# Ledger of designs, part 10: VH-VL binders against Peptidoglycan synthesis regulatory protein ReoY 2 (reoY2)

Target 1, 183 residues: Peptidoglycan synthesis regulatory protein ReoY 2 (reoY2), of Halalkalibacterium halodurans (q9k656)
Amino acid sequence: MGKWVSVAEKRQFLKWFLTQQLKRKDAKRILEYLLQHYHLLEQVMFTEEIRGRERTLVISTLQSDEPGFAFYLYRRKIEDPIRALGELQANPADPIYLILHFHGKAQNHQYLQMLDSESREYIKRFKQFQAYKEETDSLIEAVLIENEKKMLLQQIDEALDLKDERRFKDLVKKLQELDRRSS

## First folded at step 1 (VH-VL)

Design p11 (framework fv_pimurutamab)
Fold by ESMFold2-Fast, scan of step 1:
Structure p11 (fold): chain C 183 residues (1-183), chain A 120 residues (1-120), chain B 107 residues (1-107)
Amino acid sequence: as target 1 above (183 residues)
Amino acid sequence: EVQLVESGGGLVQPGGSLRLSCAASGFTVSSNYVHWVRQAPGKGLEWLGVIYSGGSTDYGNEFTSRFTISRDNAKNSLYLQMNSLRAEDTAVYYCAKGEYIDYGSYLDYWGQGTMVTVSS
Amino acid sequence: EIVLTQSPATLSLSPGERATLSCRASQSVSSYIHWYQQKPGQAPRLLIKDASNRATGIPARFSGSGSGTDFTLTISSLEPEDFAVYYCQQRSDWPYTFGGGTKVEIK
């Protein structure tokens, strides 16, 4: 899991990430706050899944197609970075799950190393598919397919964990259609 | 076989500059972490800095302004640019591989080092 | 930065004896300590990673233990090739730091 990642590794990556142009300029203040507070950064776990019951912070760069900012807490969605920062300051001991969206994320080995074990497994499986098709696919097409496959693989794993056979079969059909299009 | 070979060391005058090279074989530098570690004559190991798999770098506090780590992925090689050299920089300079799975933290393969002597 | 203190600075022993080397951190490093061996004129060699995990090819006589601030490297029975300098290194916080080393020499 992400807590296996040293504070030094998290700090180094976030300093690099802050050199990128964010969709929401005020979200930069949250990342700067984390960098200034060792004990908060120690609680940060990099992930690819929104955690409805725990604090999940989503931040995107301009080059990403994802929304610029979202903060999830107790199944609530907060879209104001300033309000999110206030919540982090009020509850410093609680874990912070961080999702970062940026160009080339699936090829960024430093980022992949910081992901929790569940997210790392999804990305590794997808990367194997992408690497195999690299010779024949355009970079843009590969990124689009990667994002869709990642989403489907996460949903498939959730269906397996819940033993929802009908959902599993439906998701597998969707994944097969996506694989057919990518071939 | 994983191998790292340093080169470019030699005698340099105080205030001078020198660029060290580290040629890697048996692994891809862009998929791993690679560190620079130095050792002054008769003294212990001192961590200088690292280039992460993604290309970002980090340095020890006393090296940030004078030393720069870079790489050439096509040549599978690393470089250490050293500027404003001082007598205290006299040391054997090693490049060492860190594995990506452990966030590059343990140095599992080392080169044999290249000696840099800063003296008039 | 996190300072690592190795003791003793020099350990004089005969082949066949047990060697016990200490590494103490100025702050907790959890289990994030690595051990290296360096022979005269040679590059360092990784022995133990993350306090207790022996690296590939390292003989069973080498073992590591400890957590938090107090770490130990043990060589159960010294062989002639084991007389060298040993360094600990932490990966818990930036910058990465090494201890000052312990020289294991022939008595």
Scores: ipSAE 0.008, ipTM 0.468, lowest interface PAE 14.4, mean pLDDT 82

Design p12 (framework fv_pimurutamab)
Fold by ESMFold2-Fast, scan of step 1:
Structure p12 (fold): chain C 183 residues (1-183), chain A 122 residues (1-122), chain B 107 residues (1-107)
Amino acid sequence: as target 1 above (183 residues)
Amino acid sequence: EVQLVESGGGLVQPGGSLRLSCAASGFTVSSNYVHWVRQAPGKGLEWLGVIYSGGSTDYGNEFTSRFTISRDNAKNSLYLQMNSLRAEDTAVYYCARDQWLEGSYYYYMDVWGQGTMVTVSS
Amino acid sequence: EIVLTQSPATLSLSPGERATLSCRASQSVSSYIHWYQQKPGQAPRLLIKDASNRATGIPARFSGSGSGTDFTLTISSLEPEDFAVYYCQQRSNWPLTFGGGTKVEIK
């Protein structure tokens, strides 16, 4: 089950979140509405997973690559914040799952403490994946540079054997440029 | 035509208060975001705050405690209440519209008022 | 807050010349830079939205480019009415911030 978070903790975090610039500015109205109605904040649960049968709001800041706004309800995806607000007003007692995307989310301890255990595990796995991807991308680039250097060295040897001074000088300049990329 | 007209500027003593007005014509303030931006003499532009279509507001960090943005929908006008004024608040104050474009607001200002001058001096 | 640094502070040019204005952000703003023109005694006018999109009514001689931290406003051939101060503004982070401006003046 989700972690119970006090209304005060939710309010404090959402007030901070609203200082960030949202991708969809009209989504700010929904968060302001939640802040003004404590009974709705009691129904809010922070998560990283879209819940198919529950109401799920997704709101993103400008620095996020995620979509700016989406509201999921049963079999529907609503992309208009005003229509989503109307649905929240009509059904105030039902749970509201909230997914927030912003820069530094994986390192934001206040946000992580409000997530359910499944969402915290997802963030941990995502951080591990990002670290692995960065290491793997670096290794691939290093291999590509190494292969290019080996190819240039072979061509330099051929130019020396053929006594092609112009080609030799051109190849040496290219090798020096690749060396700069690897340092 | 779309137009914004600021008024209410003048000379005020340090520690004093002043309320600026911004009258809109050709569009409805409650259907748009409207920003306040100021400019000290010979200096650059400084963003002060915004009022959203729903009536909520946001401010720059240094303005949160001393400045309040409000609106009167019936008069299609906005206001900037300025309290505890200092010499460094001397500036031309502009209101500017943030136009909705293709499903979003982008925090750009496409229509500006002419500005109203506030001088804080003893 | 994001600091925008505009350079040069002043460009002294003649009508018909090309003007190139720089705006550098203290951290990445993606493409979320707007450009404004301000003439003495007048309010600013929006020129370019999100790095490269000309605003309504802006002549084709104005163009913008850049992404990340480095942005450029170009005026291909200066007209007399183009001598003004130009400001960049970012919408990437709260609060919104403006650059210090570049004054384009007659030689």
Scores: ipSAE 0.000, ipTM 0.447, lowest interface PAE 18.3, mean pLDDT 81

Design p2 (framework fv_pimurutamab)
Fold by ESMFold2-Fast, scan of step 1:
Structure p2 (fold): chain C 183 residues (1-183), chain A 122 residues (1-122), chain B 107 residues (1-107)
Amino acid sequence: as target 1 above (183 residues)
Amino acid sequence: EVQLVESGGGLVQPGGSLRLSCAASGFTVSSNYVHWVRQAPGKGLEWLGVIYSGGSTDYGNEFTSRFTISRDNAKNSLYLQMNSLRAEDTAVYYCARETYDFWSGYSEFDYWGQGTMVTVSS
Amino acid sequence: EIVLTQSPATLSLSPGERATLSCRASQSVSSYIHWYQQKPGQAPRLLIKDASNRATGIPARFSGSGSGTDFTLTISSLEPEDFAVYYCQQRSNWPLTFGGGTKVEIK
């Protein structure tokens, strides 16, 4: 089931989005056109996936690795915003799906509330994946530090057994540095 | 290797229902677009509908009220539920995988199943 | 929806002859036409992609051309295995549509 998003909510978000640095300056013109033509803005639906049937606009900010601009019309890709605008004007009653790529969108509550259910689930799963990956990377680092600490302790014991005062002092300094790194 | 295998076809009386299956191997159905296409005896190919990677579906205008496409990701299979069947629905039913390259806009039906025959007697 | 009209419905030719098949669209599809070959009891096989590009493993005798509304599939010298039905398909607009087919048969 899709959520109804008011024209006012879409307008407010797109005005904010236009304050961001876009990869394509000419893509700004198509968004400005939508803001000035409410009949088209009524057809705009925010999404995270390109669908085969519907028209899909992709616009990205400078920080995104995604394309700066793309317009998908069924199986066609249009890279010229002027040509895309012409298509929007020719078929004003048809849905327009809008994918926006920008820094922090997974944490942007206003953006997430405008997405359809499928797109919200996609973002939620992506956040879960990122959290898991960060935890896994942290655990690996902790294990490496613990293993190095165990090795140093073993070497300290050997230095004590051999009465190597110089080596003992050096190893203790390394252990102190490792303790500092672990926090 | 990629394979699609349809099953579930057979003889059904007008007004009846039938569910076709399409079992996929060598790829994941939830990562691809998969289509149903039919062909009446001695006639051309007719597109029925598609299930997109995200799970959304689209149908040809004649099929929206009687036919439903679904999938079971755990079984890596998709289904075509056919209701209120008519003599005109007699055809071989194919499932076909579509590859779609979003960067170029390119798409093609690269793998097809062998087809399953549905006969609606009248 | 875009209607694809294939002509002729049937081509009766001998091995070694050239076959030229037509596909005409009711409105412009740019170059977004694929060609498929279908033999009795078999699923369609992709031959030509986006008007003129041969699919992997397809012999050089098969070629495609055209743009806009008028497209042709050419088989320069028919082999026995080429006697089949050929379909064009457009990917320009929803819904996807196929032509009615051209049967290439032995004279």
Scores: ipSAE 0.008, ipTM 0.547, lowest interface PAE 8.9, mean pLDDT 84

Design p3 (from p1 with heavy chain D98G L99D G100E D103G S105G G106S P108F; framework fv_pimurutamab)
Fold by ESMFold2-Fast, scan of step 1:
Structure p3 (fold): chain C 183 residues (1-183), chain A 121 residues (1-121), chain B 107 residues (1-107)
Amino acid sequence: as target 1 above (183 residues)
Amino acid sequence: EVQLVESGGGLVQPGGSLRLSCAASGFTVSSNYVHWVRQAPGKGLEWLGVIYSGGSTDYGNEFTSRFTISRDNAKNSLYLQMNSLRAEDTAVYYCARGDEYYGSGSYFDYWGQGTMVTVSS
Amino acid sequence: EIVLTQSPATLSLSPGERATLSCRASQSVSSYIHWYQQKPGQAPRLLIKDASNRATGIPARFSGSGSGTDFTLTISSLEPEDFAVYYCQQRSNWPLTFGGGTKVEIK
């Protein structure tokens, strides 16, 4: 995708986002200002990356464990939303990069479609890595369970050879527990 | 040559529903923002809503609950579904073309001839 | 929403005269004003986009100017086909809004 996200899509999402509780109440004023001034909203790009040289606005909901507010410009960090709003008003033609943190962001299809290409790729890679990690952990556990079953079967055979009835019964119980765990 | 042709207007009772159509030729509706604008008899123009090139829609606040814009890309056509119609909805309804970007898509370079909707008992 | 006020409501002029139409916004719209012409029984026609840029096929006698809250459409010398209603429209804020129109009529 090479096109900018439509102002309508940005507006619909930001109106929904404003129904969430923000960690910083005064950050709501910035989003409301953008919604009222469509020439500024045209300059907004949703992203996951802080742009040290360009204006990057970070806003988080209460459900997110990220910081509530930050505004970055020329490697400076501004933590006052009202001061950040002043900077946006002074330079209306410059791009505004917007990072929103909220619960379920990685699974929110509407939000993901609005992200710049780099950010969409990052989220996609993150989800793939997460799935891969879960598969890898599960595979390792399955191999360990299978190896323990093989060891138990070998020990059961040994107990039968030695005619050790008590050990045989104990090992069979352990095997049943592993079978139950793996089903 | 670019053309837009509206149809489906007529007489409707208050509380009724009506669906308008807008057939486009000379351009692809999915490549442009396309708007609905209405005009009451002897009055000015009123913007109703838009369908963006990507397919999302937006409406004026008065229209959000009662009006729905849709399109059929295969038929290169737009539709306006109007519900719970009132006497004050009596107007000529125009479809009008914008560009693919919101800023440039907010001017209307081509308009249909309009279709009259009369809401009366 | 942004309210656009057009003045005068009616201009009575003769062919060959200069017409000057005003559009004032309730708050700044930068340069984001478009102008349309509408003749009786016809759809509107785009004349000027973003304050001063003539649309394709629009004669040079039509010109637009202004920024902020005060905008003007000028017709340097009225032709018979120019007698119509003219509307301004803003794209600065949502929803999109039109002015009430100025009717240019033959005296």
Scores: ipSAE 0.007, ipTM 0.476, lowest interface PAE 13.5, mean pLDDT 82

Design p4 (from p1 with heavy chain R97K L99Y G100L Y101R D103S S104D S105E G106Y Y107G P108M Y110V; framework fv_pimurutamab)
Fold by ESMFold2-Fast, scan of step 1:
Structure p4 (fold): chain C 183 residues (1-183), chain A 121 residues (1-121), chain B 107 residues (1-107)
Amino acid sequence: as target 1 above (183 residues)
Amino acid sequence: EVQLVESGGGLVQPGGSLRLSCAASGFTVSSNYVHWVRQAPGKGLEWLGVIYSGGSTDYGNEFTSRFTISRDNAKNSLYLQMNSLRAEDTAVYYCAKDYLRYSDEYGMDVWGQGTMVTVSS
Amino acid sequence: EIVLTQSPATLSLSPGERATLSCRASQSVSSYIHWYQQKPGQAPRLLIKDASNRATGIPARFSGSGSGTDFTLTISSLEPEDFAVYYCQQRSNWPLTFGGGTKVEIK
């Protein structure tokens, strides 16, 4: 199901989006056309998923890894923005699904509020996964450093027992380097 | 404490105008969506419109020409300007804060107590 | 606009009984239905978000279910303070709309 979003909210966001540099400069004309035509913008739904039976526009900024432009229509993929614009003009009453790719999208409150529930849930889960991954990686690093420190302390104890002054000094230096790394 | 307080209601003649105020405390209106909802005596709830965090507005189909929502960020307050009032506009008018979260918004978690507008001759 | 039809208009029950309230949408709203409680002379209170998620502070006796066009609010065992009017609201399509309400009254 599509998310309810006012035309005014869509216009405000798209005006901001057009301040970004697009991978395909000719795709800018499509967004400008939508901004100038209330009835078409009324049909626009923001999403993160390509729709099989509805028109889906994909537009990306230069900082995105995603394709710069694509227009999906049923069984077809149209890569020419001018041809896509012609289709929008010919069928103004049909729904238009819009996928926008840009830097900071997952943290952009205005964009997230315009997405359908499924797309917002995906981004929420993605953010949770990223946070979990960062937390897990941090914990793994801390455990590895602590284990290395414990091994060094055990080796230092052995060097003390064996009265190996040279080895003792080398191990203490390594332990100091680990302490610096963990701070 | 998050709170909304409406004011400005009263008796007005048909064809007249009235401006309602909604004062917010405990949250910032410019960082939230805030709705106006009305309820005629003995009737159900009717959504009037919303002002978004960015300042843009949206209205129910019957209200776009006669009602205007605005805000004053410095006063942390919302307004509903009502023009060309009719007898059927007689209702309690509420302002209500959207709980605005990722997948669960356009629900109203904090409401004012309402202000009564009576349109009669 | 999406029309929400609540039934029954009035539900007469005794404390301790189970209350089941219906909300039907004129077209699919997925799970985008909120439920509100309103006591006489008071503003509405948010109960359930997106069909089944209880709002903060709402007792466990309140539960919501449904998807598509048919939604239900259930109060497992009525307390004296639960006798009120209940409204459903959709957020699937513009404009936002409310149901006509169900009044739960003492038998």
Scores: ipSAE 0.000, ipTM 0.454, lowest interface PAE 16.3, mean pLDDT 82

Design p5 (framework fv_pimurutamab)
Fold by ESMFold2-Fast, scan of step 1:
Structure p5 (fold): chain C 183 residues (1-183), chain A 122 residues (1-122), chain B 107 residues (1-107)
Amino acid sequence: as target 1 above (183 residues)
Amino acid sequence: EVQLVESGGGLVQPGGSLRLSCAASGFTVSSNYVHWVRQAPGKGLEWLGVIYSGGSTDYGNEFTSRFTISRDNAKNSLYLQMNSLRAEDTAVYYCARDSPYYEILTGSFDYWGQGTMVTVSS
Amino acid sequence: EIVLTQSPATLSLSPGERATLSCRASQSVSSYIHWYQQKPGQAPRLLIKDASNRATGIPARFSGSGSGTDFTLTISSLEPEDFAVYYCQQRSNWPLTFGGGTKVEIK
């Protein structure tokens, strides 16, 4: 934990996060409760690591491969959001560590600025992994574009053989647009 | 009525610097998020960066070393300082307001300026 | 960064026809796609926010749909003023990125 984050900043992000589809719909009740109680939001700290002794809430969106909900306390795992909410209500002055799993968090500026130094370093490494994944996906797209060009060239040859002037003109224009896109 | 007006564009030589201005009316820049977006002739849109309501800034990775966003709250205006300009920086530069503003940054642009043309050529 | 691929690059249609424009993301963006219209010599205009929500003042003939990686902008019946370039843009991840655009032109 090395970052001061205002309650207003936490509120803004959590309101946005609640627009996402969560794996566990009942976990939304916990986030809504935090949003309605200023004193609890003051205790919330965003992190990427489960804290062994401190309260750690893990909430995931449908796009994440992580479990939808987990609450950790003294290395014990609670999987019922209602039971977790009861614990938060019973001990309102204790820190609440919050781990949110959602698509694109490594590049989400609002989220990253709320993390401590250690969590930012973890995300930096995850961001590097995401960049690698995007490069791999981009290579697949490049292959698809190249295949489309080959198909267009074959169709252009056919249009020339059939003396289909309109189709030839349309295909040449499409090929030029594809060349522009791939350049 | 919300309006954004860019100015300061023109012809600049490679390696040169230029400062663009964006004058806002109908809303307060210190209570909003405002972005810079550029468009090279005949090409698509490219996000440059943003200035947050609190005054902090973020940029696209390729712009962090050469471009700086700032504002003057008293003049209700934004600025884009551009250094070490290259031919590839030739574009129309727009300032655009985030929507909804104030509470939640959405990365959607509900109001745009008319744009100002920057040409980097010898 | 997230890459958005728009197809087709050009769509040639007549007034009164239905236009269907596609935007595909290199990775899931949930529903965080915005659509813009740009006419020659003008700044872009926001049409649709978060996949399906029309911006203020946008005619009902414009609609958006999709989630995850595949998104569609539909113009139910083209008016003369609708012939323009359309861009999709994602807000799921930083940096914000735009698609390459689809030009809707008169046949």
Scores: ipSAE 0.005, ipTM 0.451, lowest interface PAE 16.3, mean pLDDT 81

Design p6 (framework fv_pimurutamab)
Fold by ESMFold2-Fast, scan of step 1:
Order: C-alpha cells, then sequence, then structure tokens
Structure p6 (fold): chain C 183 residues (1-183), chain A 122 residues (1-122), chain B 107 residues (1-107)
C-alpha cells in the first residue's frame, strides 16, 4: 500500500551503499541522481522482486555474484545505466523499485526494514529454504554414512570368507572411524 | 505545544568559532528532522543543513567543512558548531522542524524557532 | 541547484486589494513548492504546501497555484496583517532552496 520508508532513511542508506565498490561504476550516476532529487527518492521502494509493470533497478557491489546492473521496464531489460537514467528522467512520477545486492544483505537490519511487505515475505521464504537445505544436507550425510557402513560390513564378511586377515583388520578400522564420525 | 528555542548567538571575530543550541519541546528531536536555516540582515532564507531522526546529517555544499550539526537526545536539543567564521556568516540562525512521517516527505518547515543572531565582525 | 526567482521584488498595495506573487523555478519542480510569510523580527510562517494546500490555520484568502516552473501565491483581499515578506521554497531537489522574497508593503 503505502511507502513505509522516509526519504531521509533511503538517502542515508544509499549514501552508505555508494561507499561500496559497484560492479558497474556508471550505475553510480543513477544513485547519485536519485540522491539529488527528493521527488524521485519519494518514488523509490526497496524490493527483492522484479516488478512486471513497474520500473525495477538492480545494482550490485563487487562482492555479490549477481549482475552488476539491470533495469527492467515492462517486457524490456536495459543493461546500459545511461539509458536507464534517461528513462527515469522522462517519467519522474512513476514508482521506482530498487534491488540492491551486497555482502551481508540478509543480516543488514536497516536494509531489511526498508523492504516492502512482499520482499519481506520473499526473504522469510528464502531463509526457510536455506534452513531446509541445511537440514536436507545433514540427512544426506547421515544416509551416506549408513551406506558406507553397510558396504564395509559386506566387505568384512567377504574378507572373513576369504580368510584375508589384513583386509579384515583394515576394514574394521575403517568401520570404527565411521562410527566415531556418526556419534 | 511544539516549540523550538535557539540560543548561543553573539559577536565573534573572523576566524572564530561559536556553538548554537536549539532546545525542543512538545516533540522528540530523535523522532523528527530538524534543519538549520539562516538569514543575513535584509536578505532571504538560506538552507544550511539537517539532522535526520536516525542521527545522520547533510549540509549545503558551502557549509560542509565549517559547520557541524549534532544533538543530545537526553536534553532534547540540537547544536550547530560553527568554525572559521567569516563576515558573510553574519545572520539570524533558525532551527526548523520537518515532521517525521511514514512514507514520502514533503520537506516543509512547520515550526520554527525565534532565531539567534550571529554577528561576525572585528 | 534549483534557483527560484520571485517577482516582483516589492508590491505596494492598499488594504482590500488583491495581491498576486510569482515564483519561477530554473527547472521543473512539479508541484513541490511551499510558501512562507515573514514579518519583521519574526520567524517565517508556513502558508501553503505543495503549490496549493493551505497549512493549518491559514485564512481562505490565501491560495496557491501552479505547476512545473511557474507558481503563484494569491491574497484575494489584503488585511493589515498581511503586509509582510513572502518566500517560496522547493522540495524537488537537493539542496532545499528558497526564492529571494517578495515584500508586500502598504501604499
Amino acid sequence: as target 1 above (183 residues)
Amino acid sequence: EVQLVESGGGLVQPGGSLRLSCAASGFTVSSNYVHWVRQAPGKGLEWLGVIYSGGSTDYGNEFTSRFTISRDNAKNSLYLQMNSLRAEDTAVYYCARVEYSYGPRSYYFDYWGQGTMVTVSS
Amino acid sequence: EIVLTQSPATLSLSPGERATLSCRASQSVSSYIHWYQQKPGQAPRLLIKDASNRATGIPARFSGSGSGTDFTLTISSLEPEDFAVYYCQQRSNWPLTFGGGTKVEIK
């Protein structure tokens, strides 16, 4: 609905963001232009999702693995910051959605509280997915350990059948090491 | 009732320093934006700078090196530290409020102090 | 920075007359112009915000209009207390800037 973030809060954050090294140095011109124009800053909304009908700017720091710059408008993607700036100047009354990618974003409280409600939901889902992935990875490790134990037990049985004492001792040692790792 | 009261003005020699105070009542300075605006005798209004609700500051380009805005939340007051003063800094200095609101801001000054006169002269 | 030019510098009028004050911006400010009244020895007082919206407590004789680069403050019938200096201010761009003022004086 409404914009929850004051122009002063947006300005303070963007001034900090501009102290970071951007992947596209010419994208700095757009942020500097927004900082110089209260009217345009009022139209800026921080988001994590590209908006279909609204203008969406994506700007990334060197530390991010995201694209350095993209400007989405309707069905178009503009990759030239100067062309994007021209579009912002031509349509100053339209909303501007801004996606910023930088190191530590998920833990940056100031950034998170500036996000719109839809973006807050996206971040919440992403954190839930991350937690699920970590849980799933732990389960996969447990399954791999269990499978290795089964293989070792089968190999131990084979060594016993073949009366291979050296192989038997080596396999028992490996099984003991796995047992320690799984505890 | 919202009030802003400036103090600390006076006569200072060129190259000198002076600290102005602005005491607020009826609202909390840490929850609003307070600006400094000056007016030379017989001249118009000139925006000097602002301290935001979060505590960060901005200044007009000609003021950045010589003027510093600060606040004391416990005293509900803000300050303007003025250094390396020049004759052209002679003016009445006002503090003025821009009300904090959620969403876009119109940056109009709804309440002003009475002003404090700073005269820079030998 | 945006320069605001107010004209005329001085209006000499009698009580009961209509006053029309102009403010012209060096580039478009949309509708983001505020108007203030200042009497000698007093702080400015907010009159009109965002071109046409009267501030709380401001009499109906004060009205504002305009958009883009040309703005007008109108006082439909001057009262004795209306003889003062009037300033426009823009909020479109950093830094915030004021016009040079128009003095409305008694003839």
Scores: ipSAE 0.006, ipTM 0.477, lowest interface PAE 14.5, mean pLDDT 82

Design p7 (framework fv_pimurutamab)
Fold by ESMFold2-Fast, scan of step 1:
Structure p7 (fold): chain C 183 residues (1-183), chain A 122 residues (1-122), chain B 107 residues (1-107)
Amino acid sequence: as target 1 above (183 residues)
Amino acid sequence: EVQLVESGGGLVQPGGSLRLSCAASGFTFSSYYVHWVRQAPGKGLEWLGVIYSGGSTDYGNEFTSRFTISRDNAKNSLYLQMNSLRAEDTAVYYCARGYDTSEYVWDAFDIWGQGTMVTVSS
Amino acid sequence: EIVLTQSPATLSLSPGERATLSCRASQSVSSYIHWYQQKPGQAPRLLIKDASNRATGIPARFSGSGSGTDFTLTISSLEPEDFAVYYCQQRSNWPLTFGGGTKVEIK
């Protein structure tokens, strides 16, 4: 994939995004304005991070825990969508980075295809990290179960040496429950 | 609990290269912007550059051609690759955490490492 | 780039006295100035954010003020631990820049 994304592709995605319920109702007006103005939509680039030297719009759906709206202009934060719209109109030729927060974003192939190169690399690294974390968490759980099993086997041996039949039966039951849990 | 620890400093000849590391602990490293700041002996602080949570970077004008910042979020680590080193690059190099939230972005450095000394001399 | 000029370069005072440190920007930075304290052999410590907001854990004797091009850090009554170098930093424009520092030393 190259960094070029057609206006038609951006328009199609944003029309779908506007079917979602946004946290800030007035943020919908900005997206509708972009859809109505080809020259601004041409300057829109999808990204996953706020950058210090570039204009960045952040818009979130109700399902997201992220704030509903923010417009970053260098190190300034504008929280009023109407003021943000005024800035977009004043500087129509400058790039606009758009961060959208919505459910299923990491698995949305249409969205991922529109991301800038740095955001695509970030998502790739994030997926690798998530896969590694899931594998590591699974390994840790398996080690804990195996250690508990080894302790139970040692305690069973001790109960046999001490001829403690009641403790032996209790430990065997615990081992059986652990075996059932690990299956 | 929350800390940054730099490493990799040392003596380098002019024209040489060096890679500095910064290890983060006690916070969600991947959620923060992190910066490199240096200080020449007896001089003030000089901002080198930043790497944002997603991996993009910005540098001071003097550093764009010779210095590269990168991060490894899985290892909670930040790096500074320094090439074509000059005597003027002799300094203590600090990594520092920028304050960044989903609501508000600040380029204030609330957590600093102890610094690592780089000496460029023949 | 925006140049920050700190004055005086050295301020010699006794414990209990008021310290007033100036930071002047070559162009307007609105309120986007941070202040740091650095003790010998230590990393800098954030004191004040965006001209006037004290950082967590910073004593009330430290206060910041100013806007536009002229900013002041005030230490109302110097404690022995306050003798250090102080730096201002702007975040109004790229690249981020620091002032040259003001050393507050014992008279």
Scores: ipSAE 0.007, ipTM 0.487, lowest interface PAE 12.4, mean pLDDT 83

